# Ledger of designs, part 4: miniprotein binders against Putative pumilio homolog 16 (APUM16)

Target 1, 332 residues: Putative pumilio homolog 16 (APUM16), of Arabidopsis thaliana (Mouse-ear cress) (q9fie9)
Amino acid sequence: MANNNSFSMSTMFNTIQEILNEEPLTVPSPPSRGGYSLFHIRKAEMDIQRIFNFMTGSEDLKDDISVLDTGTLMWMASLMTSDCDYFMVITTNKNGSKTLQKLMGMSDDMDVFFFEAIMRLFIHVMTDKYASYVTIQGMRVFQQDKRELMYDQILRYACFLAGDQYGCIALNEIITDLDDPYYRDQLLDIVANNALLLSNDAYGNFVVQHVLKLRDSRCTRNIADKLCGYCVELSFKKYGSYIVERLLEAGDVPMATVVLDLLACKTEMLIRLARSEYGNFVVCKALELTNEILTADLFYGLVNRLMPYRHLLHRSPRSKIATILDSMSVPN

## First folded at step 17 (miniprotein)

Design r59 (from r53 with E18K E41K E64K)
Fold by ESMFold2, look of step 18:
Structure r59 (fold): chain B 332 residues (1-332), chain A 83 residues (1-83)
Amino acid sequence: as target 1 above (332 residues)
Amino acid sequence: SPEEILKRAQELIDKARKLMEEARKLLEQGDTDKAMSLLRKAYDLLYEAWELAYELGDPELIWKAFELMLEVMQLLDEAEKLR
């Protein structure tokens, strides 16, 4: 389980999926005994309902947080984090998430409650559109020892989060904000080491694309190395074609990696790619980006392979490739 | 200049929306090749806006651009099916 490669992460995903599908535990109520016992149950329900209304109320009303004393804030933090359902109902609400973020960082003692709730519910929090920003805020404002434990969890579940529609956005926010080189490099290495799997995923591809836009030279090289030899295969696919386009845009070395992959396949395969629904865009971008003096060998390598088939490239689907070839003065 | 970045991101999104509407019309007309070309251009604009939104740290803008990119992916699926 300490191994973060795709096989270890796949096993972890299966285990986590089983946990997420379990029903929440029901805590039995104490037996009611007269009005006093019912009063205690009703008072607790009224207190949490008041906290819920406060936390989820409009942003304009939340400016009053400064009038609450530390004892009241501590009581609120304790009660709202005392039950998994309370915490999740508040944090998955857009206003609840924003209000909780304002409370975080006000007191290290209060932050213990928030930290423990986040860690207990980590996957549920990180795969929600609004609750995930509570975790992101914790990484900004919590004490260093708590932040380090949170980064450890991010590293552990990175590939699972990348494959989630909400998790991928939250993961990208963490990648963007992470300034600690130790954790940042490890997270980027996990993305790069799993780049092929993620590039084929409906949401993971957005993580790879985001990381390539960061222009981190080490990470970009690692991704290019892992995708080397797969660029033609990826270019046939809806998601993969965008990854290949991002590699073409990521610098001279990734661009060369892609173009050399294109030139390495048989001419029949290259023409099939150039005529395909998604591959034509990749080939066109490769031609456009290599049409410079310093990359003339790559450009003419592609042109020379494509030119004999110019008339096939004019047929449906029509693409810019044929137009580029028509502008050249070479014999067909 | 966060104000300049925000303006640029919004301009990119507006241009992408126009390309997506034009692509929808082309799909209705059966011109799938041109529709896909416009959708790929729209995606590139949205991707740039999306990355600018991360630079701003603006969650609303991040999600707006992301949801539009997902819409482009759906339109590409529709274009693929029409072929």
Scores: ipSAE 0.779, ipTM 0.922, lowest interface PAE 0.9, mean pLDDT 84
Fold by OpenDDE base, look of step 17:
Structure r59 (fold): chain B 332 residues (1-332), chain A 83 residues (1-83)
Amino acid sequence: as target 1 above (332 residues)
Amino acid sequence: SPEEILKRAQELIDKARKLMEEARKLLEQGDTDKAMSLLRKAYDLLYEAWELAYELGDPELIWKAFELMLEVMQLLDEAEKLR
């Protein structure tokens, strides 16, 4: 019977607040021989609290880092990273994260402590709003060998991070800041290979949208290929409709892929889509973007399929599709 | 310039917030179709701002735009429930 004491972060925050509000317990006079251990514990506790206050203090205290000697900074780094819970408390704090980012890259010896802590807590750090920037900074300033090991973890957990509220943004920032084409291309390949899953996810859709914006021709094509045959289904969905719009905007090949899917579906399905809550915007966007000489075949394909049913499309918000169709009707 | 990008992103966010507020009023009035149209426009503006935030490399702006996009998605969920 393994008692999985899931130590909730909420319990630790409450315990720290309780410790801060407890009146100094009159510690009875320590018995003579045990005094060194209690003094070391108290000094360590006092040092831990001082470090916490320094790390999480206001931005004006950051000028004080320049005044600290290298030995003190190394000791602080060692102490901050010696306990996972303590490190998490600092790195998840807005100011703590910013201060850690400043300490990173000051020396390779200090970076060992930060790197090891990040690697032990990798998912926890990457799925936090502030702590993820400690990893991002590490990816900029750490030695190459450490960056490679961090990339391997990012690759391993990329789909998990993409589906997380905070991890999706951190992943997008990493994809944007990556100077290494090898790791960047692997991340793009993971996104493309999982494009359908991510496009249906509440957070993963932002990763697909971001990647499509980067206008990587290989990745964009791979995403279009993976979403081929699914564009109509996606266009009915809240998140999926934005993915399909981003595909329409991503270039001629992905635009053609979307429009060909729209043209391949049954007329009843296309009219249902054009009349749907989200699909009406997709169909409107497809008509607007294909109304060019080079894509005239795609445009007229859509117009010809929709025109017989224009009378069903006149109601708001569907008025834009109707307006486009009515503009094509030559006045008799 | 970075200052021009920041200014443009903030203008987009401010415009999106106005559309979101108008959409909330429309939802209270039961005009779900018009509310959804405004929310869709707000999202597009926020997406443009979010893109500019990545170009600028400003984490606070990235998160501000993202959190507002999530709020638009929640308002769309409310609109769907009222239909």
Scores: ipSAE 0.856, ipTM 0.952, lowest interface PAE 0.6, mean pLDDT 87

Design r64 (from r53 with D33E M36L S37E)
Fold by OpenDDE base, look of step 17:
Structure r64 (fold): chain B 332 residues (1-332), chain A 83 residues (1-83)
Amino acid sequence: as target 1 above (332 residues)
Amino acid sequence: SPEEILKRAQELIDKARELMEEARKLLEQGDTEKALELLREAYDLLYEAWELAYELGDPELIWEAFELMLEVMQLLDEAEKLR
């Protein structure tokens, strides 16, 4: 019957607040029996609090780290990573995360402790605003074998991370900073293969938008292929409309894919899109870009389909689409 | 230069904040169409700043731009509810 006393983070926060508010309790003399003396627990607690204060203290800690001997740093690293809740408290703190990032790469022996802690708490670390940068720093400074294992976890959880408020940014940073083409290409393939799902997600759409900006020709083409036939539907949506605009901007092939979808839909649907809250911007962008860059055929295809219905587009005095269409009408 | 990129990104963010504040006032007035135009322009500016922040590798700027883009999306949801 292993009593897994799961120390909850809430219990540690409450205990720290209680310790800060408790008057110095007159320590009753510890009874003499051979258990871990209250003194060792208190010393360990004091050491934990000292480490926390050091790690979460002001950013000018560069000078303080340089004064610490290697044995002290190793002991601190071991202690910080010995408890998952304690590690999370430090790692999720803005200053704690920054201090950890400075400690990483100083010694391979120290990096073992940090690596193991990150791997045990991988999702928790990657879905936090500050803790994710500890992983990102590990991906820069750890030995190759550790980086490979971290990449395998990123690949495994890529879609989950892309759909997370903090994980999506961390994933974008990793994709941007990746020096290894093999892992980068796999991440890009995961994004492309899930492009429709991610484009409809509140956070995943930012990953698709960022990846399209990287101008990887293979990935961009694969995204365009996956979104082919869905561009009109996406253009009605808040997030999806920006994805379609980014496709229009991503090059000739993805732009042609979008325009061909617009041309393939029923006239009633195209007019509904051009009059819609978000779709009007997409149709406007498509007209602007096809007039400047693409074959006259795509531009005139859009113009010819919209022109008979221009009177429905003029109801908004600010309709850029109507202005473009009116500029094409040769004055009789 | 990195300093020029940072300056440009900050100028974009500052302009986006101005547009977002104007859009909020327009939403309070019931001018949802003009508010939507400004919010979309603000988002495009923030997106440019966000990509510049990745180019710089500045986490604080990445997060500032991202959090503002999320705020634009929330304001768009408010605008949709007023229609």
Scores: ipSAE 0.852, ipTM 0.950, lowest interface PAE 0.6, mean pLDDT 87
Fold by ESMFold2, look of step 17:
Structure r64 (fold): chain B 332 residues (1-332), chain A 83 residues (1-83)
Amino acid sequence: as target 1 above (332 residues)
Amino acid sequence: SPEEILKRAQELIDKARELMEEARKLLEQGDTEKALELLREAYDLLYEAWELAYELGDPELIWEAFELMLEVMQLLDEAEKLR
């Protein structure tokens, strides 16, 4: 066992032994070593055990992988990417992912192995907490032609990834890092065009919230346009209410869009929203944010609709709205 | 500076943890409405910390804040069931 991480190393060795005992096992031909045959699989499996130990060892014990010679690194890259199970065991391990990220970008020839493995396993890699950072690192360090192919796959699977617990975080990291305006704008457009579906999703809502924080005016406008007419419906919901709050905070135009949606519904529905578990927070924030000179028409639009029914809001546990309305009844 | 951003994110997370623990006690007592208020406040703090973590490019902090936001969503589910 390497390092003080004995339990993790023990679990890894058990997993590796199970993989090595499964059938059929395929060892792909690496560029620098020619083709492998089934007769040679046992040696490669023994060598891969040593590579697993090195790759997944504690970061505290690793000095600098740059001191290893290029030939050794190339052989390691070829072997650990030679089998999809080998690659996934390494990249889904926290230390394995970090170590692989350090190897990436050191050699364009070595990067071919990593790129091909990532592309072959794209969805599996992107929906794992640690392996997804291998893809993110590739987006940073690979040659442009490889990065463009990876962007194409991100665009293709964007909505699927947004709906995944691990994929949504990885997608947000890619959105944050993306410096190519062509791919950035296309990805933001996909998120905006699907904003209603994503806003109702347990993980997709985090992607919508993240892109609204980027303060990209075009993307924010597009999201507001797609959600126009749905803000009351969303405000009744756990996830949707946060999206509406983020729109209220995103700028004057998105804020106006939300408030006009609130004002467009029947008074009975607006009062139900103001008394609801999540909608009360939206109505309260709308009042707080519109209470300024430039938005006075929106503010008084809300106040005029709510004021006749303020007695129903006092009897609600969400009395913050009632407090605001009461301050309007006693002007200073 | 990155150091100031990190300190701010950690302060927000620490405060959110306090609010979440208080909310858990309120849910045990059946005071779901006060618990909901604290959970909404905790989420807002965590969301700010989470976005600061993206600005830092700090995966550990991103995941810490995110996992806590998911815990808030689970606690909101519990509050709904008690209602």
Scores: ipSAE 0.773, ipTM 0.920, lowest interface PAE 0.9, mean pLDDT 83

Design r66 (from r53 with M69L)
Fold by OpenDDE base, look of step 17:
Structure r66 (fold): chain B 332 residues (1-332), chain A 83 residues (1-83)
Amino acid sequence: as target 1 above (332 residues)
Amino acid sequence: SPEEILKRAQELIDKARELMEEARKLLEQGDTDKAMSLLREAYDLLYEAWELAYELGDPELIWEAFELLLEVMQLLDEAEKLR
């Protein structure tokens, strides 16, 4: 009967607050033989608290890192990374994360401790607002062998991270900062291969939008190919409508893919889209961006399909679509 | 320059906040269509600011813009429920 004492982070926060609020217990006289273990525990606890205060203290204390000897820094790094819960408390703190990022890259020997802690807690670190930047900094300053192992974890969990509130931002930063074309291209391929899933996700859609903004021609084409036949359906949706707009902006090939999907649907569906909450913006954007000489066929394709139904589009006094269509009607 | 990028991003964020506040008032008034139009415009401004924040490499600005993008999405969900 293994008692899985799941130490909840909430219990540790409450215990730290209780320890901070407890008046200094009058140290009872040390009992004789057992005193070394309690003294070592108290010294270790006191050292842990001192390290926490140093790591999470105000930015003005950061100048003090330069005053610490290498042996002290190594000891601190070892202690901070010896317990997963303690490491998480430091790395999820705004100041703690910033201080850790400064300590990283100071020495390869110290980086071993940070690397091992990040790898043990990889998902927990990458799905936190502040802790994710410790990983990002590691990807910049660690030795190549450690960076490769971290990339392998990012690749393995990329779709999971893309669907997380904090992981999606961390993933976007990693994609942006990646100097290694091999790993960058693999991440882009994962995003492209999962483009439909991510485009319907509350957080994954931001990853697709960001990747489309990078204007990688291979990735952009692959996303367009994966979303081909789904652009109309996506355009009805809150998140999907922005994805389709970003495709329209991403270049001639993805723009053509979107417009061809709009032209391939039934007229009733296109008119429903043009009158919908989000789809009206997509159809308007498609008309605005195709109103060029090189895309005149796409523009007139849309205009010709919409023009007979312009009277249904005028019911929204703010319909830019109706205004565009009316500008094309030659006054008799 | 980095200072010019930061200034531009902040101007976009400030304008987006103004549009979001106007959209909230419109939602309270029941003008859902106008509110959604302003929220869509606010989103586009915030998206531009967000991409500038990535170009600058400023984590605080990335998160500010992202949190505001999420807030726009929540306001759009409120607007949808009022229709």
Scores: ipSAE 0.862, ipTM 0.955, lowest interface PAE 0.6, mean pLDDT 87
Fold by ESMFold2, look of step 17:
Structure r66 (fold): chain B 332 residues (1-332), chain A 83 residues (1-83)
Amino acid sequence: as target 1 above (332 residues)
Amino acid sequence: SPEEILKRAQELIDKARELMEEARKLLEQGDTDKAMSLLREAYDLLYEAWELAYELGDPELIWEAFELLLEVMQLLDEAEKLR
């Protein structure tokens, strides 16, 4: 018995056979003297159009990729990677990207085509919403020698990718999935060493926030060290304020680093921060998180600096700081 | 379980969308301070959902949450300009 669910397999098989069995358009005899045959050009265009339709078609058709023989799959891989435009049109299509990911890892020989195309187009692939997942899949399924070359490219372009709308998401996926501790640590170190620049970037800040969420103690310490002395400056800024909040949440040492930065500035600056558009959220969170017995020195350091100016904080409806300070006026 | 994580992430996204819609109305009314507060809350919900989406390994959810995070940042820019 070949198929207990013949209805589903038969439907998909018929559709695939129609795509694969389309006859080429007949043409007059090609020029016989010194020229490239127009028939060969038109046949290649028809073949790539058939492959494009197959790769970008509905998910139902793609469940049966495994029924195609190795020779057919090898021919498809060769043709779709034969031209950079063919590869990019397929991989920047949502369904094309998903279908290619299913083909990857099936054959090491076929993977050579995909690897070479990815490496040739690395930046274009990594900065596309759908094509970047083809690279991510390669990192999961390719042979180790190919994956190591890809790691090297990721490390080389890490900061550029972090600053890209699509690249930052792809980079975070790689950081999450990377199981080689040596390459993972190097990537985390690059993010940490560039934390100040990335924290001020419209997309790079999401990479910094993601790695802080990983709770990797060495990476978190490195980020805190690089941002030490900058926490007040960052807290005035839309993107930077979230980075400082993530540091406050990341553990006792990063929290202390932030609060000590806040306490190191003059009271005038701290009050200006507490009343500012974004800094008020940072100061409020610092108060909330330090209001524990082990951090009482930090908490009362903040309270003592803010309390004389409580009336100014009541005049801003954006902040809960005044409410916290009011609770300090009530007897034990 | 993965199903519980997915349900939680979707609930966070749904709530964030509601807060963002209300923030847009407040911006039209000139209630910039209230809009900023709602947008910061929406951001926190979306950030949690976004990180849950990474834990699931769910690209569709990662991108849904991320695009909303970017939209919140745009609304914060709008709110700041209207101050």
Scores: ipSAE 0.783, ipTM 0.926, lowest interface PAE 0.9, mean pLDDT 84

## First folded at step 18 (miniprotein)

Design r69 (from r64 with D44E)
Fold by ESMFold2, look of step 19:
Structure r69 (fold): chain B 332 residues (1-332), chain A 83 residues (1-83)
Amino acid sequence: as target 1 above (332 residues)
Amino acid sequence: SPEEILKRAQELIDKARELMEEARKLLEQGDTEKALELLREAYELLYEAWELAYELGDPELIWEAFELMLEVMQLLDEAEKLR
């Protein structure tokens, strides 16, 4: 898989620490916009406070934007991206993010300012609820050469973003939108290769779950392979149990991988899993999904291991496992 | 159609909210086993809605479903503590 020195976890964390340790410049809140218009203000007379007011306003800015000449728009783009704090105040504001997205793609010359600001502040932008959509919009409307550089950064920081409350959602949107198979496959490979780490993470598990829903057979197989041997351990855990359920739902091969893992452990451990607060749901789903002709060997493998201990399963959480087993043992 | 997908996602979210409220009442009563069952069901509805929201490309809906999924996780933690 070649040298991955540029993407080592150690190097990534060191770089992130350096970025996060910079002190931002405090910028005051924008004033009310009232009947104020930037159309009549000369470029040299504009100030950042008026730009803040314009960008973060609540009115429909499409009409306001269409009235401004290209020189004014270029000046605004240059000034708002001239300082990292200016850019971040605008893009982390809900309306500021939406307004900036409307400006993106209007002019390749303006887009250079936005692109450079995004790339300079990439981690800060991608870990914010609203600013991350500015990056997503750039990947939709920027020229191909810029988009490729943005994908390179996404690949570099993918695991870090997956572990962030806001970054995981932004990463999932990027995965959903990716139309270039070369970058899409690389991103999916990073998620799959780190599937165990991500599956145990409070936010990374949502990336694994989303990727499994995409129904990409190669990626799903890779995830199943990386989690093989860990399905029992994961099934005891709050987030891990959902990952195992997603694998059970992801197709015949990942389902078989999970069930064979369950069958590979000692019967005492399987019973403990079936009685556990999260594992019982996994075992129940495994029984439900394997109860078909093509998977009868898996189904009866589970039933034969569980049936002798049916009495213990009635004493645990009210799950369908005991009900399923009872329906198979009913005479007449 | 996008309109049908949106309606489906909203219906799933509404049902999940109802299950979550019922689960909260059960937790107050100490019935953690039933609460856990309802919370797992709510999560599955929210997960479906969340994936439909990605299909729509609707950020507001994505975040609404996701924040509820995180809330379910908090309620599961509360249920664990009471068990």
Scores: ipSAE 0.812, ipTM 0.935, lowest interface PAE 0.8, mean pLDDT 84
Fold by OpenDDE base, look of step 19:
Structure r69 (fold): chain B 332 residues (1-332), chain A 83 residues (1-83)
Amino acid sequence: as target 1 above (332 residues)
Amino acid sequence: SPEEILKRAQELIDKARELMEEARKLLEQGDTEKALELLREAYELLYEAWELAYELGDPELIWEAFELMLEVMQLLDEAEKLR
């Protein structure tokens, strides 16, 4: 019985009420004269709830947004961004995030509110599955000055975001969508400079894999240079083995770097790798790719080192490595 | 075309799901070696789909492929514990 704790509207309402109740709104003592009637407080509460319902409601809100006057939209934006917890409740909601993304870029004056909220909550927004897309949209539609400030935050926290379950995807999307070569190159440099750390991380490895697929020649070379001497160690690891396979696929120079590491290690280590849970796939991939590219020296280098020990590789009837080696043995 | 890319990505994901389900059954049977091979193949299919999803700019597809890759990693951890 999976308790689908369906986050009921009642629980959210209670949480919003708890949030609204826990901060004593130090309502600055109303200037002595005009008693904010219970009506104004109720109206503000009703307005907050209406905004929430509007923002988190069905996606067909395009038509409803188009009917709202600029003053109403500005007021909504101001109200949504006035409280960090309220903003987070909206932006972490799937529909709320989508609605925010639609409101962004409609007015530079309105974008100030969204930008300020994102910047105050930057890590919280970027490490959420839905809220991160509000930042990504801001990076598309905001004025250049705001985008630059957001890039500076992304650069500052890039390694942290790369190590986060949601931040790694958001970072990959930003790297992919970046129109500014200057900021893109800086992000790629950060990934490359931290390639060993990220390749050993449960989430950072996906950033390295994605960046290698972008086929940036400078970045790819820098990653290969940073991982040089570590490819054998990485190939024993669950995540690291995929990084090494992506390096083999990334081009001739990265492929050569990997193969040279395999050839530089002790024979006992290479045979251990070829028999290991993850390393066997790496060694197999290296043999397959070096055979295709007519890099005869690299292929024969591997074959010659492995061939004397082929009998140790045959213990698995499914060893692709053994099959490759046997195909090279001249039938006596 | 975007439609062709989407179709290919979905076909890759569907095939990966089939391999993952077969791998689960093999793990229950104690055939960890074959399960690992299938999980590795499933991961490669998901990775291709994931990169196609970025090319399309489809967030839902990016997340579907990513969540499945994480599930493959969990199944690999289970397979390691059975050895």
Scores: ipSAE 0.853, ipTM 0.950, lowest interface PAE 0.6, mean pLDDT 87

